# Ledger of designs, part 118: miniprotein binders against a2bj90

Target 1, 235 residues: a2bj90
Amino acid sequence: MSRSARRKTSALNTVLRVVEVFASIQGEGPFTGTYSVFVRLAGCNLRCPFCDTRYAWSLEAGKPLGVEELVEEIARYEPSLVVITGGEPLLQRHPLNSLVEGLESLGLRVQLETNGILPAPARDEQLWRVYHVVSPKDVPVRVPGAKLHPSWVDYARATGRAWFKFLVANEQHVREVAEYVAKLGIPRSRVYIMPLTPEKLDMKELLELHSRIASLAVKWRLNFSPRLHLLVQLP

## First folded at step 11 (miniprotein)

Design u23
Fold by ESMFold2-Fast, scan of step 11:
Structure u23 (fold): chain B 235 residues (1-235), chain A 115 residues (1-115)
Amino acid sequence: as target 1 above (235 residues)
Amino acid sequence: SDELEELYDEVVDIAWEMADLIYEFRKTGDLELLKKFMELAEKLIKIAEELLKLAEEAGDEELIERIRELVKRIEKAMEAAKKALENPDDPEAIEEFIELAFEVLEYLWKLIEKL
């Protein structure tokens, strides 16, 4: 391979389009309550009507940051968990694998948040070794263009490192989630239901919604994810 | 009522057991799983009969309809399971069972939603 071709490959693997980096508490999913650094990557392959982070949809919304620089920035927070989110982080798969390698070399625990449209990690990717919270958008909210890649079910069963998190507003949504996960063979123990929070809820309304969805989780024997950061007013 | 709560708990448990079983059968083709499905289906019919009595006493016509439709789907799925066990080399019999088994699960969850 020529020197210029090798430089191109290296550059592709070493730059990420990053929207924001900040410390907070993971408010959702299996690691709820963990002191975390959030890395929001730019770009998304969906246009969800309920999306709270529309500012991250375009790749141009992200500033180019070198993987080594980003690893150093993240490490300064001394987090218990690094949450890589977006947009859709897997759109930047090549440099993302390099980022994960750097973070793992420092002993940092990494969680990826993904819509699951793109394939799950292969065994030879650094991403194979980290945690994944998959948020399918084909059920119950039925976002156009969304379809869970079937490799995520195989990845979850093989590694025990993937969970599936669904936004639900009512019991009909929970039933649709139950039907969906059964047809795909997603183990119930890997399933979280989480309140679909509309804009402009006051704190009482937010708590009442959490209570209702949590009660449904108990009734249907599914795991419950809060949106804890909203309840405690953190970013 | 305490009786309804107990029946509800059994229904939800059976639904998840059936879901896992249908998935494993699609993955492995293990015909012993069809026998397990029939055992769960028989238990579910007995529970459905008890739920139907409670629904009739309450005059809940929608619940009565959902229970009756579920029982009908269970009976069809059990016949398909029996046919598949008697004709294990017939891929049409196996596929018919899988389709009907998922219909049972669909109607079972619709019933759970109502309960």
Scores: ipSAE 0.223, ipTM 0.699, lowest interface PAE 5.3, mean pLDDT 87

Design u24
Fold by ESMFold2-Fast, scan of step 11:
Structure u24 (fold): chain B 235 residues (1-235), chain A 115 residues (1-115)
Amino acid sequence: as target 1 above (235 residues)
Amino acid sequence: SDELEELYDEVMDIAWEMADLIYEFRKTGDLELLKKFMELAEKLIKIAEELLKLAEEAGDEELIERIRELVKRIEKAMEAAKKALENPDDPEAIEEFIELAFEVLEYLWKLIEKL
C-alpha cells in the first residue's frame, strides 16, 4: 500500500462528524456566563422526548471535519471555553480524544456535555483532564434505555472534574434527584438542577419557571443552572 | 415560622450527612461510620418528635402518619446498625443495615418534600 493511502486511512480515523460550530455564551451549568465556542457533534444513543436538538440525532447530520481543521476553526474565535456537545459526543470517542489533545495544546479550556451512558474517561485518555457536565436521563423524567455508567461517580470523586445536571419541572422531580444522587454517592456540591423548559413558553413564563426551580435549589441545598441563552435570546 | 424553618434546616443537613455517610460505609466498610449514623439517627428522632408535636397541633393526620413511619424506619435501621457493629464479619447484617439506612433516607426525603 502506498504511503499516501496509509495517510488517508489514518486521517479518516481522526475525522469527526460535526453538526455546527458557533460562538455564544455558555448558558448552563458550572461555567454559566462564559464566552464559549460550541462544537455540536452528530449522533446520539438516546431519543429524549424533551430534546431540542433532534437535528443532531443522526451521524449523517454531521459534516466530516478533520481534527486539525476543527482545532483551527475553534481557535479563530479565541474562546474562554470550548463546549463539546451533541448528540452524544462520546459516540465519537477516539477522534474526540485527538480533538481534546489539540485544544489543550493551545491552552484552551474544554467542557464536554454527555448523557453519561458510555463510560467515564480512563486515566490514559486526554478526556480525563477536561471538564464534564453529565446529564443523566434515568431521573427524574425517565428516558427508555438511559442508565448512568457507574464510572462517572468514581471519576467525579477522584478528579473533581464532573458535575451532574438534571432537568426538573417541579419539587417531586427535585426529591427524585436527591434520592438518585444519594444512592449513587454523587456529592451534593456536584449536582445542578435546571428548568425543564417546554417548547412554547413566553418570556414571563420562562422567568417564572426559572424562579421556581431556583427557589427549590435553595430549599434542597443544590446548585441551580439557568438556561441563560434562552433568557437573553442567544443560540 | 422560625421554629419550623430551623427544624427544616436541621433535617436537610442530617439527610445529606446520612447520604454521604451511607455511601462511604458501603465503599469502605468502616464501622466508625455506623457509630456516626447512630448519632445522626438519634438527633433525627428528637427533631421528628418536635415535628410530630407541630403536626398534631395543626391536626395534619397525613403528616403525623409520615413522621411516625419515618421514626419506625429509623429505629429499625438503628437496630440493624447495632447488629452489624456486634457482627462485623457478617455480610448479611451489613447488607441489612445498608438497605434499611437507604429506606430512612427515602422516607426522610418524602417528608422534606411535604415540608
Scores: ipSAE 0.385, ipTM 0.791, lowest interface PAE 3.7, mean pLDDT 87

Design u25
Fold by ESMFold2-Fast, scan of step 11:
Structure u25 (fold): chain B 235 residues (1-235), chain A 115 residues (1-115)
Amino acid sequence: as target 1 above (235 residues)
Amino acid sequence: SDELEELYDEVFDIAWEMADLIYEFRKTGDLELLKKFMELAEKLIKIAEELLKLAEEAGDEELIERIRELVKRIEKAMEAAKKALENPDDPEAIEEFIELAFEVLEYLWKLIEKL
């Protein structure tokens, strides 16, 4: 089958509830600095107190879009990376696998951002082949109902395609992350710590916070994720 | 100082190496990993003794307490490892070791936070 025919047949009659699609620079995680298209899916299985995207919590916040239509919209941006985020994207797992298939057929690199409560991809899912940034919400600032599914550790070790990103405010948080990842068997090389940014930091405060967390990452032998989009004032 | 930096690097390396060993032991049951854990634990005790001398000279009561608590947990984990090696088919002995080994890591991370 041609690329177009494969893309169309795999996506027909599958629908995603989409909050927004926009181009920006990936500000976080292993692909920081990459020209990306962000696809925010609706619905979330958590209600995090520090959530920046509360408008995406409800499935009703999303507009229904066919997978084929969404692939075409994303492709028009000619991105180096497609970031699928939410809410919790894995709540829409079936059409999400179809979306990933369509994007991969165009040679696009895909990164999923997930809270890791739902199971990691199985080998026969299209999601098995893409990158995942997992943000556990059970440490260091515990969110009620949050628990990382143990399959994510096995997936990360088997594929090298998952990283674990933790929001931290101070050294105590970093120590709690180290305890957590050691207990679960998450390799140090797959761990990112990222500044937990309070509302309304000025640029000097934001840079100082980044500097402190980066220094802790060096001390604890962990990877550092900035929030680059905040530093450069992009969405 | 170069010597202090080298000791700190060694402590961090041991901590992450212990974490990997405990995880692999849990998955495989390979008793050679328990022996390696005991070797790292003995090395960590010697480093802890040097850090304790420095903490005592500095009068750092909290650091002294953290080091002493870590050493106690290392000793317990080593006894549990020995028991598991002597009784490899006893799931209770194996689970006791795993629990105590993770307590070693917990107290090691708490010590590192203080360093």
Scores: ipSAE 0.287, ipTM 0.736, lowest interface PAE 5.0, mean pLDDT 87

Design u26
Fold by ESMFold2-Fast, scan of step 11:
Structure u26 (fold): chain B 235 residues (1-235), chain A 115 residues (1-115)
Amino acid sequence: as target 1 above (235 residues)
Amino acid sequence: SDELEELYDEVIEIAWEMADLIYEFRKTGDLELLKKFMELAEKLIKIAEELLKLAEEAGDEELIERIRELVKRIEKAMEAAKKALENPDDPEAIEEFIELAFEVLEYLWKLIEKL
């Protein structure tokens, strides 16, 4: 394509389908406890049985918002971290790169949450420069259609800007995670295990589950992620 | 027991060191990594022998069996490593080593789960 055609295509891809924008505390992963603005993008390439955000599965669930308009909305919150999640945000890859460019221009730290099925960023993408928390759905609970793209391991080792987060219910799950990350070459320092929380746990059950999984993280020399927002009853 | 905790700490550290070595070897083909694997495998056998004594004293039949299974896989992986070192241009020997090295990790993880 000519330069003019490429420019026109880029301009047309500056709209994102957004489900919700809200301020909260990041409850999970390496930035747990950070004052954040969450941007939930519409559309997902999986149908996880344990998904608590099924309302975001369809692209049509999102309101079309221009990148500049979305950047201004996010900036009004004055966040320490912008969390771009979904659905699967990489389904809207082209306008997402434009969003990241706008947010970085304001000095904002960006974290992407992804299932890792689509390829990791290339060096010429704005997404190359941001943090990524990858949640593989291969193990321990196998989701149909889920397979981690191998480029995420290369990206993590090359940049130090990706971590891998796994939902676990028991020690067998932790062992399966250890087998999985060893086979793929994911460094243990980049691995988080997080409690798989069934619907309708009371606070005592939730704390006991967190305690058990945290103890397993220590035993297996892995990082632990809470689900802090559930413990403090935030979105 | 204090003795078991010390052995456990050595086992888990060797497991993650082996995982890194297998990955780097697959990526680089560096035969020096096979020699390092052999050194870790020899250390792991000595630790396994000590764990076996403790398991026998405790009468833990499941732990005894897991340790014996692990030792068998280590010995197979060491033989495959020697063959690969003697035949570095044989892709079949290299692949056999990689498969058996991952089998060592699988049995090692199962042992750690029990510990």
Scores: ipSAE 0.497, ipTM 0.833, lowest interface PAE 2.9, mean pLDDT 88

Design u27
Fold by ESMFold2-Fast, scan of step 11:
Structure u27 (fold): chain B 235 residues (1-235), chain A 115 residues (1-115)
Amino acid sequence: as target 1 above (235 residues)
Amino acid sequence: SDELEELYDEVISIAWEMADLIYEFRKTGDLELLKKFMELAEKLIKIAEELLKLAEEAGDEELIERIRELVKRIEKAMEAAKKALENPDDPEAIEEFIELAFEVLEYLWKLIEKL
């Protein structure tokens, strides 16, 4: 069956609520510095006090877009990476699998950003074949309701396509992350620590914070994720 | 000093190796991993003795205290490992080892923070 015929059979699996689509540089995680198209999906299952994208929390913040239309819009940017983020993109899991299928058919590399509360992809999902950056909110930031689904650890070991990115403000946070990932059996090579940036920092303060967290990453032998887009003043 | 940096590198390497090993033992129950734990623990005691000498020379009382507490936890975990190896069908002996082994990691992370 052709992909066009498959899409025609289920409207619910072919429509996503999308907040925004824009080109930028991936500023975080293992693909930092990559020319990317960001697809921000609406809806989130958390209410993090430090959240920079509160405007995406509600499903009503997103406009309904057909998967085929969205694939065409993304392709026009000719990106090296498609970053699917949100809110929490796995809240729209079924149409998201259809989007991933469409993007893969064009040879596009896809990365999901997720809080990891919902289960990791199963082998029969299109999502199984793409990259995932999981940002747990249970440690060290202790967001109410946040708990990493254990299937993400198994997915990471089985596929090598998941990394775990933690927001940290100080060395005590880094120690808590180290203990957490050790208990779960997450290899340190799959772990990133990233600066927890308060809303009101000037550029000197932002750079100093990045320097301190990067130094802790070296000390603790963990990977470091900048927030590069903040440093270079991109979206 | 260059000696302290070398010892620090060894401590970090052992910490991550111990963490991985304890986690795998919890999942598999493979008694060969207990033997590997004891080998790592013996290496860590030797490193701790060298660190203690440097801490005493520097007069760093807080570092001395953290090293001494770590050594006590290592000794307890090694005793528990030996007991588990002698009693492989005793779930209480195995669980006692796992608890003490994670306590070694806790005190090791406290030492690393100070280094």
Scores: ipSAE 0.041, ipTM 0.571, lowest interface PAE 7.1, mean pLDDT 86

Design u28
Fold by ESMFold2-Fast, scan of step 11:
Structure u28 (fold): chain B 235 residues (1-235), chain A 115 residues (1-115)
Amino acid sequence: as target 1 above (235 residues)
Amino acid sequence: SDELEELYEEVIDIAWEMADLIYEFRKTGDLELLKKFMELAEKLIKIAEELLKLAEEAGDEELIERIRELVKRIEKAMEAAKKALENPDDPEAIEEFIELAFEVLEYLWKLIEKL
């Protein structure tokens, strides 16, 4: 059996619990504005009070899909970027590595969204080779049980394939982010601050919040992430 | 004022440079980085003196106090850096410097928030 045949056989035997697959524009982080397919995996190891995707918290919220059939579904969209999100996608780490292998074999660019509680990829994982946007929930939003795994800082410095995206509501939060990234050794150039959006904002309030946080990003010499999908009313 | 904007640009750049320097020192133990820290600290004190002048002209008592407290922490961190350079095999001297260097950053970030 060739290596390729072994990989295909392994992928056919792996199953992911998937909440939804849909095409949209990446609204956040370093790839903002990119035509993307979003793959939301079920299950999460946090219960953030500001969470917009509570429907994905349980593994039971996801339908079982084989890696091969999921790769085929994603490929039909012909995306510029595949965004794997959740819940927390690293909870399904084993079949996720198989999915990444399948997507890379088609030349597709992959980005993982993670809370960073579970360790960063090891060099022998397929996940080592893709992009990661890490959203720490210990600072400034102080979610109970959230603590960034220190391996993410080493991974970011070694590969240049990880960025850190922080939800902020005000300047005190930005200062707390600056303190946090300095203590952990996260390079400023890999830090994004993003508006923490309450559940009910009208469009004027949403624009004002974006403007305020963007101004703080300039002042503090940090990168700014919009929530573009909210501004243009996409999923 | 244009003067405040220039000083602010130097302050924020030094803050991030110090942050990277402390991280690198913690990982490598390279004593040459302590000398670089002292160079940045001396530059920061001169900038703090200019910011203090502007704060006094504006009558901003809280800003004056924050600047003075920052300068005190910088001086303590510089003394700890000198001690660590003189005692490179003393883990307590090294750890004291790291703690005081992060304290400088803490007060510097709080100053930046106020600016």
Scores: ipSAE 0.527, ipTM 0.845, lowest interface PAE 2.7, mean pLDDT 88

Design u29
Fold by ESMFold2-Fast, scan of step 11:
Structure u29 (fold): chain B 235 residues (1-235), chain A 115 residues (1-115)
Amino acid sequence: as target 1 above (235 residues)
Amino acid sequence: SDELLELYDEVIDIAWEMADLIYEFRKTGDLELLKKFMELAEKLIKIAEELLKLAEEAGDEELIERIRELVKRIEKAMEAAKKALENPDDPEAIEEFIELAFEVLEYLWKLIEKL
């Protein structure tokens, strides 16, 4: 099947449960510093102890919004990047594929943030063609019920469009991440470590934590993700 | 040219089929998919030979290099597929094939970007 034929595939649903839509700077991962529109979808299949977006856990937290209406709203911001996040956006997989189709038709670059518990995109999904930042919760801070679906490693190797971002607090966490990605065959070039901020830190403490984790990234030959929005006090 | 566009579409179609096949094989272990992979790989080599001729005529050294690298990866993956078919109970042979098959797909996407 050609790429053109794949573009004609439509989602069965055309409504998404949306918590919020706002413009900001992407503070994390491979696109750090990019002017972005964030689309937070409702619902999550985990209950992480360190979660700072607990208000998005329930599907009922999201307002129903039509895919076409959402595409128009996003386009008005003229973003360099559309970040689809949540909860867990893959819980709304069918209408999400339709959203991605609409955004790609406008030439917009799309990034999905996911916990990786649900399977990676199949070739016949519009989601196959966009960028994915996968945040496994089975290592190093183990969350009950979390397990990375093995198809994400296959997807990353096949497409080059997935990266793996891990929350780390210390060198032992970095060691666990390094062992995990080596075992799964994930190249270090696709791995980001990011400071775990479990409590409210003052700016000096936040900067010191960033410095420490960045130094560990250099030592272990991994990529470093800041939490730039926290450092510059953006949403 | 119209000729280049026709080959471009064929390369894309094969890339889609190969991706689906590799994912299904990783999931099911169905050895019939390895035979399908070899058929697609042979077809891809023939297309690569046609693309190489066009690239040489155009003097596009970067395209020539990408095509040659792709052919090398395809040949290695085909050898690994044959080894896996002969040794279906050997998990190392199976994993070697999967690794090399993903390399073929990576280089295919790089070629498509240049075309």
Scores: ipSAE 0.000, ipTM 0.174, lowest interface PAE 15.0, mean pLDDT 83

Design u3
Fold by ESMFold2-Fast, scan of step 11:
Structure u3 (fold): chain B 235 residues (1-235), chain A 115 residues (1-115)
Amino acid sequence: as target 1 above (235 residues)
Amino acid sequence: SDELEELYDEVIDIAWEMANLIYEFRKTGDLELLKKFMELAEKLIKIAEELLKLAEEAGDEELIERIRELVKRIEKAMEAAKKALENPDDPEAIEEFIELAFEVLEYLWKLIEKL
């Protein structure tokens, strides 16, 4: 590739389409309770019927931001954790690797939230070095077009840097998750079950749902993820 | 009952241990993992017999049926495991064992759901 074309490619790879940046508490997964900055990237390769962030589905929903500008914005919050979510953030893989490089240079811990349809990071990617919470949408919620890329299981076993978070409504869903992870070879210790929260639960119903799913996690020897931000009424 | 809780703890622990062993065996072909599966299967049959007595005392016909179906699947998987151990160079015997071993897990998960 010519030097001029290389410059244009490099510049393009330093721009992300960003929907929102905000500080909150990580409410889900292995880092629940951590003071975090959330970076929601635009674009998604799924259309989940229970999706709370439909406004992020289109790549055009995001404002173009340079990686350097975004790193500076994130750093001003002095977070314990940077959560990169979306849409599906791996749709913007190349500039995302540049963002991760910038954040790691500042000593910031990075967690990626992904549906796991696109392949896991390769060893030469900056994304190899960060944490990943993979949320499969094929089981138990059966979203059309969803299928976990098998490389995520290999990545999790090789690095210890990936966990698998499943939305569940009842015990039948938990059994389906157990069947799924057994067939794929996902270690039990890397599995979280999380309440599938219907759109209009009151606080008592939300707490009762959390209690039921947490009890099932104990029964089935799986990890439990709350949706803590919903319980404490944070974004 | 305290007895049911103790038996349950053994069942769920064996289920996850079996899940890991079957997956690793499918990836590596390590016959030592197949021998370990046989040990867990024998232990699971003993536990299933104890669960069956409790289910019969309780008159829980659905639980009795789930336990009986699980035991049948375990016996088939153990037969397949013996064939694979006797014929380690036969890929058909090995694949048959893997398929039947995953069937044991399917019925075991269904039993756990009921417990």
Scores: ipSAE 0.598, ipTM 0.868, lowest interface PAE 2.2, mean pLDDT 88

Design u30
Fold by ESMFold2-Fast, scan of step 11:
Structure u30 (fold): chain B 235 residues (1-235), chain A 115 residues (1-115)
Amino acid sequence: as target 1 above (235 residues)
Amino acid sequence: SDELYELYDEVIDIAWEMADLIYEFRKTGDLELLKKFMELAEKLIKIAEELLKLAEEAGDEELIERIRELVKRIEKAMEAAKKALENPDDPEAIEEFIELAFEVLEYLWKLIEKL
């Protein structure tokens, strides 16, 4: 089937399992502070002990929504950014490509959040043309089964449309991130470190943690990602 | 002191430059990158000597040990680079260099952490 015929057929019969759709501010990564609509897809291929969205782990946690219906719902928010997250959104890769095609047709900027276990987009996928924030879980947090697919490094270098975001608690974690990105050839400029926040820190503790990790980002010449939504008490 | 901050800035800059260079060499096999590695290793040894003097003045035994261990790894990696340059078609010599070059980065990152 030709690419255009495949895309049209996929859009007509494509369904995504969606946990939630809501407007908020992107609190993390390169687009921090952007008015966004979040689309949380169901299903995940990891079971991270620090996971904040365990309710999305099962594919059955999502309600089936047609791609065209979902595009229309997202468009009503008039967002500056569409954040597609999960679970692991690449588990629903084929209908996800159709969603991205629909969103791009409306001129909407799309960011995917992924754990990077599944391969990066190929040039013939709609996903090739959007932004990706890859959150490896093999280092420093050492989640079993969480090996980053090497194609993400090639994708980042070829397109400039991927960044790598790491959860860190202390300087040892930052050093492990530096070793990891050096070994894999991830450019320093594409790396973000972000505070690994334990459950129920008070505001003073949360701000102090952000300050410490930000200082380490400066020292190690890495980018810093806050968890802004936690600081301003948004979803 | 401002001098200590300048040395730390140089160390972190060399670490990232070495990281990029090792990655490029692993991808391309370009022997000119081994010569660049040797230049960076030479600069790093000089900086390590300055840091060692400051660590000795401060009585920081742990930092002294980390610096001395780093210098040993740099020397081994430089010897491996020379062997690879003399034997460019020997995959074992090239693989040994890559392994030892990553050991330099490992000890360099550990030194930076101590900061």
Scores: ipSAE 0.414, ipTM 0.800, lowest interface PAE 3.6, mean pLDDT 87

Design u31
Fold by ESMFold2-Fast, scan of step 11:
Structure u31 (fold): chain B 235 residues (1-235), chain A 115 residues (1-115)
Amino acid sequence: as target 1 above (235 residues)
Amino acid sequence: SDELEELYDEVIDIAWEMADLIYEFRKTGDLELLKKFMELAEKLIKIAEELLKLAEEAGDEELIERIRELVKRIEKAMEAAKKALENPDDPEAIEEFIELAFEVLEYLWKLIDKL
């Protein structure tokens, strides 16, 4: 508590609003199957009708946690990957950069999940050096107010540290994704299509949906993301 | 059929190659990319002619219509590319080509959706 002036200057003194911290398997995107710790940050700038985490929409849903405390909590899980998700994590951009710095200092790999409405990281941000899975909500799901910030395409091409993950229900959605990706210059190799899962599917229906979307991924030469945690009944 | 499978593979490969080429041209303005576009466009017309014959044999009226619309868009984009190559300092000619090139890609995606 009574730290010297030099220690106070170098101390992480920022606060994040955190909804939950838990260990699981990354079920989505390029790191599917990885033992991960999930850090769900509070607050979101969208209100997607298909959202599974509506409890995180309000910033007030999050408990205030100091960056140092959060880093220590995450480290105790000894994860292969730290997944920072939300809400929209970039709403808490300043303390998020401090969290990333702390996690990277411990040699932990970090992946951010974002809707891509807010700008991509600048070179002088800690976030520049970590992985990003961007989930645009303007296509094909057409969420009002959703528009991908164009800097994400530049970031992906410059760094190779961003992928774009699209929720799709049918082949028409995949075609719309292909048009969108081509128009914006998103490289095909950086694109994942993922099943748009309705709230109340049984396991057979969930598997059949995964099979259909995976087949479309093969047909259209795109990457496929499962929702593995749903298939194996993990959080 | 084996022939349809090969043509399908060529169409989807050209679609992604065209997408990358249009993006690069929009960013760099490299006129050599317009020549590459014309080469891909000519190859795509030949493939479209082969697909048209298969669609006609199958009596697939919707596929025939999509192929014919695609060919029209390709021809228009090729004319715009030629005009841009002959008038490289004309930003209006360059922009017209970019618009028409994306229109080719739009109709190409519609064809793939049908295949």
Scores: ipSAE 0.219, ipTM 0.688, lowest interface PAE 5.6, mean pLDDT 86

